# Ledger of designs, part 1: VHH binders against 1-(5-phosphoribosyl)-5-[(5-phosphoribosylamino)methylideneamino] imidazole-4-carboxamide isomerase 1 (hisA1)

Every score and structure here is a prediction.

Target 1, 247 residues: 1-(5-phosphoribosyl)-5-[(5-phosphoribosylamino)methylideneamino] imidazole-4-carboxamide isomerase 1 (hisA1), of Ruegeria sp. (q1ght0)
Amino acid sequence: MMIYPTMELLDGRCVTLDKGNLDAPMIWHVDPVETAKGFAEAGAEWMHLTDFNALQGDSSNQDLVEELIRTAGLPIQLGGGIRSREQAEFWIEKGVGRVVIGTMAAYDPAAVAELAKYYPDQVVLAVDVWQGQVMTEGWRKSGAWTPEAFVKAFGNAPFAGILVTDIDSDMSDLDAQLGLISGLAEQAHSPVIASGVVRSKDDISRLKYLPNISGALVGRALFNKTITLEEAMETAQPNPEPVAEFL
Below, numbering starts at 1 at the first letter of every chain, in headers, positions and changes, except where a header shows other numbers; Kabat numbers aren't used for antibody chains.
ipSAE, averaged over its two directions, is called F for ESMFold2-Fast, E for ESMFold2 and O for OpenDDE. V2 adds 0.75 times the mean of E and O to 0.25 times the DockQ between the complexes of E and O.
[cut] marks letters that were taken out.
The coordinates of atoms that the task and the answers printed are left out; those that the model quotes come from them. Centres of patches stay.

## First folded at step 7 (VHH; from a4 with D101E W102G K103S G104K)

Design t02
Fold by ESMFold2, look of step 10:
Structure t02 (fold): chain B 247 residues (1-247), chain A 119 residues (1-119)
Amino acid sequence: as target 1 above (247 residues)
Amino acid sequence: EVQLVESGGGLVQPGGSLTLSCAASGFTVSSNYLAWYRQAPGKKRELVAGITSGGSTVYMDSVKGRFTISRDNAKNSVYLQMNSLRAEDTAVYYCATYSQEGSKTFDYWGQGTLVTVSS
């Protein structure tokens, strides 16, 4: 299972939000560029990057995100404010490895399915869930979709991944979060990436045994030092049982 | 303790220039994120420019190309060079940083310096 060390930016700072609350971010005292380079040095194959200013229509982080794409030393999966084909193509042209699309996909599924076909392995579908409904516009607006109907609407579109986040699940209700993610993974035709469910090493262990879960984002737990990136990646690796030898 | 003291505000004509200074004590500017924010009457505080501990910069769109944030490690200070000033730049400008203890962070703000752009 692949670990995506995850960086979230607000006003040029690494942050974590509680339930998407932009008014009271938890701010981490680290340099974004040096942190991303550290992900590459630790051996991560991808990182996930969310631009919370861009989610609000604010391009203040754009030059920093371009610098991260250019200098981090690993491919970046970028989300935040990508609401049109032109915006997606802008970031692809800048060298981002993948674009993560949620709002556009909710409003125009056919256009996003077409985009995934034109840019193989470069489009990730975001499924951000609040109280059983797919959220759009930076987690500020409930859409008309259930998560199941939303994923179904794309049929066999060739997404690089489907990123599932349960935004407003009770922290003590991890089983409900995993149930949502695993249920969507059973019907999806693309690899599912879990978001918002890794709080410790044990959560990674639990996720790697769920069917069709190809990866997990790890953000807060890295920045608050609950787990190191090396530990997360080691825990996520398959651990096949020894094969019996018959003599 | 962390303290930030802004200076350099004043009244200027449109098209003019000012340099804002933020003198820091209680921490080292070269190892911390520093930013300038501004607040016009009746508006929320908004980011103007920031500089990361690694030296990367961010700017709001309306100031790109006109404003430059910089650090002087010897003076433990951060500056905002403001050129081609417009009436819309009128605001109280604040210097800000943050610190982290374990999983908890704190924002630190100066008292602000007023910039008025009018003819």
Scores: ipSAE 0.320, ipTM 0.712, lowest interface PAE 4.5, mean pLDDT 86
Fold by OpenDDE, look of step 10:
Structure t02 (fold): chain B 247 residues (1-247), chain A 119 residues (1-119)
Amino acid sequence: as target 1 above (247 residues)
Amino acid sequence: EVQLVESGGGLVQPGGSLTLSCAASGFTVSSNYLAWYRQAPGKKRELVAGITSGGSTVYMDSVKGRFTISRDNAKNSVYLQMNSLRAEDTAVYYCATYSQEGSKTFDYWGQGTLVTVSS
């Protein structure tokens, strides 16, 4: 399983939001660019980047994101406020590895499917789930989609991945979250990336054994030093098969 | 103790320029995120510009291309060069930094300096 070290930006700072609450961000005292470089140095193949300003229609972080794309040393999967083909293309042209599309996909699935076809391996479908419904607009609006119907609506669109976030789960019910993600993964035709479920090495271990999960985002746990990226990546590796001993 | 002291505010005509300064003490500017915020009458405080410890910058959309944030390590200060000033730039401008204690970050603010753009 692939680990996606995750960085979230607000006003040029690394932050973590509790359930998308922009009013009380947890701010990390780290340089975003140096942190991203650190991910690359640790051997990460991808990093996930969320721009919370962009999510609000604010381009304050745009230059910083461009710098990250240019200097991080690994491809970036970028989410936050990409709600049009033009916006997606803008970032693709800037050299971003992947764009994450959520809200637009809910409102215009045909356009997003077409975008995925036009840019194979560069579009990630975001599926944010709350109380059995797909959420849009930064988890502010409940959509008309069930997660299953939403994923199914795209058929075999060539997404680079499907990013699934269960935002309903009382952080205390990891099993429910994993069940949701695993269930969607079984129906998906694209690699599924688990979001919001990794708090410890144990969580990674559990995810590792789930079928059809290609990756997991690790954000808060890296910043609060609960786990190192190296540890996360190591934990995510398949265990060697036991060797039978013969008498 | 962390202290931030702003200066350089004043009255300027539209299209004019002004440089704000923030003298920092109690920490090194090269080690911390620094930012300028502003608050206009009747409006919420908003980010104007920020500079990370690594030197990366962020700007609000309305000031891009007009304002520049920079720091001088030797003077332990941060600056906001404001060009092509507009009436809507009128506000009290605040210098800010933060420190981290455990998992919590605390913001520190200066007292602010008034910038008035008027003909």
Scores: ipSAE 0.307, ipTM 0.731, lowest interface PAE 1.8, mean pLDDT 91

## First folded at step 10 (VHH; from t02 with S103E)

Design n2
Fold by OpenDDE, look of step 11:
Structure n2 (fold): chain B 247 residues (1-247), chain A 119 residues (1-119)
Amino acid sequence: as target 1 above (247 residues)
Amino acid sequence: EVQLVESGGGLVQPGGSLTLSCAASGFTVSSNYLAWYRQAPGKKRELVAGITSGGSTVYMDSVKGRFTISRDNAKNSVYLQMNSLRAEDTAVYYCATYSQEGEKTFDYWGQGTLVTVSS
């Protein structure tokens, strides 16, 4: 399983939000660019980046994000406020590895499917789930989609991945979260990335045995030093296959 | 010891210009993220502009095109050029940086300088 070290930006700072609450961000006193470089140095293949300003229609972080794309040393999966083809293309042209699209996908699935076809392996579908509904607008609005219907609507669109977040689950109830994510993954035709489920090494250990989960975001746990990226990646590696004994 | 000292604040008319300066000591401005924040009476402190060690800039939307953050490595200082000032820009402006020392992280702030935009 692939570990996606995750950085979230608010007002040029690395932050973690509690249930998307922008009013009380947990601020990490680290340099975003240096932190991203650290991810690359640790051997991460991808990093996930969320721009919370962009999510609100604020372009304050744009230059920083461009710098990260240019200097991090690893491809970036970028989410936050990408709600049009033009916006997606803007970032793709800037050298972003992948764009994450959620809200736009809920309102115009056909457009997002076409975007995925035009830019194969560069579009990630975000599926944020709350009380059995897909959420949009940064978890502020319940959509008309069930998660299953939402994923199904895209058919075989060539997404680089499907990022699934269970918003409603208690972080202490990993089984419920895994159940939801795995259930959607069974229906998905693209690699599924689990979001919001990793708090410890044990969580990674459980995730790696799920056959339909290709990756997991790790954010807060890295910043609060609960786990190092190296440890996370090591833990995520599959166990050696047993050597077949021939009689 | 990290120290930040702001200067340049004052009274200015709407449409006017002002340049704030922040003299840094105890670290090199070219190696650290630096930012200007402001706090108006009864409001929370908010980011105005930031500059990364790599030279990229961050601006709040309301000041884009009007404010410019820059640094002078030789003077170990950061500046905020403020043009087309508005009444809404009235606030105490703070220079800031942050650092990580082991497991401990710190924000460092200057004492602030008052900018008043009034006719």
Scores: ipSAE 0.585, ipTM 0.852, lowest interface PAE 1.0, mean pLDDT 92
Fold by ESMFold2, look of step 11:
Structure n2 (fold): chain B 247 residues (1-247), chain A 119 residues (1-119)
Amino acid sequence: as target 1 above (247 residues)
Amino acid sequence: EVQLVESGGGLVQPGGSLTLSCAASGFTVSSNYLAWYRQAPGKKRELVAGITSGGSTVYMDSVKGRFTISRDNAKNSVYLQMNSLRAEDTAVYYCATYSQEGEKTFDYWGQGTLVTVSS
């Protein structure tokens, strides 16, 4: 299972948001560029980056995100404020490895399915869930979609991944979060990446044993030092396949 | 104890320039994210510019190309060079930094310096 060390930006700062609350960010006292280089040094194969200013239509972080793409030393999957094909293509031209698309997908599924076909392995579908509904516009509006119907609307579109976030991860029952993610993974025809569920090594172990979970984002737990990135990646390593037993 | 003291505000004509300074005491700035925010009457405080400890910068769209944030770690200071000033830049400007203690985040703010751009 792949570990995506995860960085979230607000006003040029590494942050963690409680339930998407932009008014009370937890701010980590680290340099974003040095932190991303540290992910590469530790051996991570990808990082995930969310731009919370861009989610609000604010391009204040754009130069910093471009710097991260150029200098971090590992491929980045980037989310936040990508609302059109032109915006997706802007970031692809800047060298981002993948674009993560949620709001545009909820408003125009056919356009995003076509984008995924045109840019194979470069488009990730974001499925952000609150109380059984897919959320849009940076988790500020509920849409008309259940998570299951939303994923189904894309048919066989060849997403690089489907990123599933349960927005209430701090106070949610872990079993309910894993039930949502596992259910979507069983019906999806693209790899599912879990977001918002990792607080410890035990969470990684539980995700690893769920069928069809290809990866997990790890953010807060890295910054508050509950786990190291090396420990997270070690825990996520595949188990050997079981050997058939003879009678 | 952290203190941030702004200076350099004043009255300026449209198209003019000002340099704001913020001197820090009670800590060294070399490991800190430093920022300028502004607040006009009746509006929310908004980010103007920020600079990371590594020197990377962020700017709000309306000031890109006109304002430059810089830091001088030896002088324990952050600066905002403001060029091509416009009436909409009129506001109280605040120097800010942040820290964390466990899971808690603390923002430190100066008292503010008034910039008035009078047409």
Scores: ipSAE 0.419, ipTM 0.774, lowest interface PAE 3.3, mean pLDDT 87

## First folded at step 12 (VHH; from o6 with K64R S99T)

Design q4
Fold by OpenDDE, look of step 14:
Structure q4 (fold): chain B 247 residues (1-247), chain A 119 residues (1-119)
Amino acid sequence: as target 1 above (247 residues)
Amino acid sequence: EVQLVESGGGLVQPGGSLTLSCAASGFTVSSNYLAWYRQAPGKKRELVAGITHGGSTVYMDSVRGRFTISRDNAKNSVYLQMNSLRAEDTAVYYCATYTQEGEKTFDYWGQGTLVTVSS
């Protein structure tokens, strides 16, 4: 399983939001660019980047994101406010590795499917789930989609991945979250990336045994030093299959 | 104690220039995120420009190319050079920084300095 070290930006700062609450962000005392470089140095193959300003229609972080793309030393999976083909293409042209599409996919599945076909391996479908419904517009609006119907609507669109976030995650019910993600993964034709479920090494250990889970985002746990990126990556490695000694 | 003190505000004509200064104490500007915010009457406070401790900058779209945020480490200060000022730039400008203690974040603000752009 691949670990995606995750950085979230608000006003040029690394932050973590509690349930998407922009009014009270946890601000980490780190440099965004240096942090990203650190991820690359640690051996991460990808990093996930969420722009919370862009999610609100604010382009304040644009220059910083461009700098990150140029200087981080690893490909970036970028989410936040990409709601049109033009916006997606803008970032792809800027050298982003992948764009994460959520809201647009809910409103125009066909357009996003076409985008995925045009840019194979560069479009990630975001599936944010709250109480059995796909959420849009930064978790502000409940959509008409069930997660299953939503994923199914895209058929065999060549997404680089499907990023599944269970927003209802009472941190206390990891099993329910894993169940949701695993269930969607079984139906998906693209690699599934688990979001919002990793708090500890144990969570990574549990995730790696789930079938059809290709990756996991790790954000807060890295910043609060609950786990190092190296530890996370090591933990995510598949256990060697016991070689049956055929006597 | 962290303290931010803004200065440099005033009345300026459209097209004019102004430099705001923020003197910081209680922390090192080169080691912290710093930002300028502004609040116009009846409007929400908004980010104008920010500078990471690594030196990366962020700007709101309307000020990009006109405003420049910078630091002087020797003076432990942050500046906002404002060129080509417009009436819509009229606001109280605030200097801000943030500190982290464990999993808690604390924001620090200056008292603000008024910038009025008027003919």
Scores: ipSAE 0.827, ipTM 0.930, lowest interface PAE 0.5, mean pLDDT 93
Fold by ESMFold2, look of step 14:
Structure q4 (fold): chain B 247 residues (1-247), chain A 119 residues (1-119)
Amino acid sequence: as target 1 above (247 residues)
Amino acid sequence: EVQLVESGGGLVQPGGSLTLSCAASGFTVSSNYLAWYRQAPGKKRELVAGITHGGSTVYMDSVRGRFTISRDNAKNSVYLQMNSLRAEDTAVYYCATYTQEGEKTFDYWGQGTLVTVSS
């Protein structure tokens, strides 16, 4: 299972939001560029980056995100404010490894399915869930989609992944969080990446036993030092299967 | 204690220039994020420019190319060079930083300096 060290930006700062609340971020006293380089030095294969200014239509982080793409030393999966094919292609041209698309997918599923076909292995579908409904516009607007209907609308479009975020993940009800993610993973035709679940090493262990969970985002737990990135990646390693013996 | 003191505001004509200064105490500027925010009457406070711990910069779209944020470690100060000023830039400008204790953030703001762009 792949671990995606996760960075979230607001006004050029690394943040964690409680249930998407942009007015009261937890702000981490670290430099974004040095932090991303640290992810690469620890051996991560990908990082996830969310631009909360871009989610609001605010381009304040654009130069910083371009710097991260160029200098972090690992491929970046970028989300936030990608609302058109033109915007997706802008970031692909800048060298981002994958674009993460949620709001556009909710409003124009056919266009996003075509984008995934045109850019193989470069488009991730974001499914951000609050209380059984898909959220859009940076977790500020509930839509008409259930998560199941949303994923089904894309058929077998070849997403690089389906990123499932339980926005209510700060609650202690892990079984409900895993139930949501597991249910979507059973219906998905692309690998599922879990977000908003990992608070400790034990959460990574639990995710390993769910079918079709290809990865997990780890953000807050890295910044508050509950787990190290090395521990997260070590815990995420697949369990070996026994070798069948032929006589 | 963390303190931020802005200076350099004033009245300037459209197209003019102004340099805002933010003198910091209680921390070193080179080890911390700093930003300039502004607030016009009746409007929400908004980010103008920020400089990260490592020196990377961010700018709101309307000021990119006109304003420059910079640090002077010897003077423990942060500056905002404002060129090609427009009437829409009229606001009280605040220098801001933050500290962290565990998972709690503590924001620090200066008292503000007024910039008025008027014919």
Scores: ipSAE 0.695, ipTM 0.889, lowest interface PAE 1.4, mean pLDDT 88

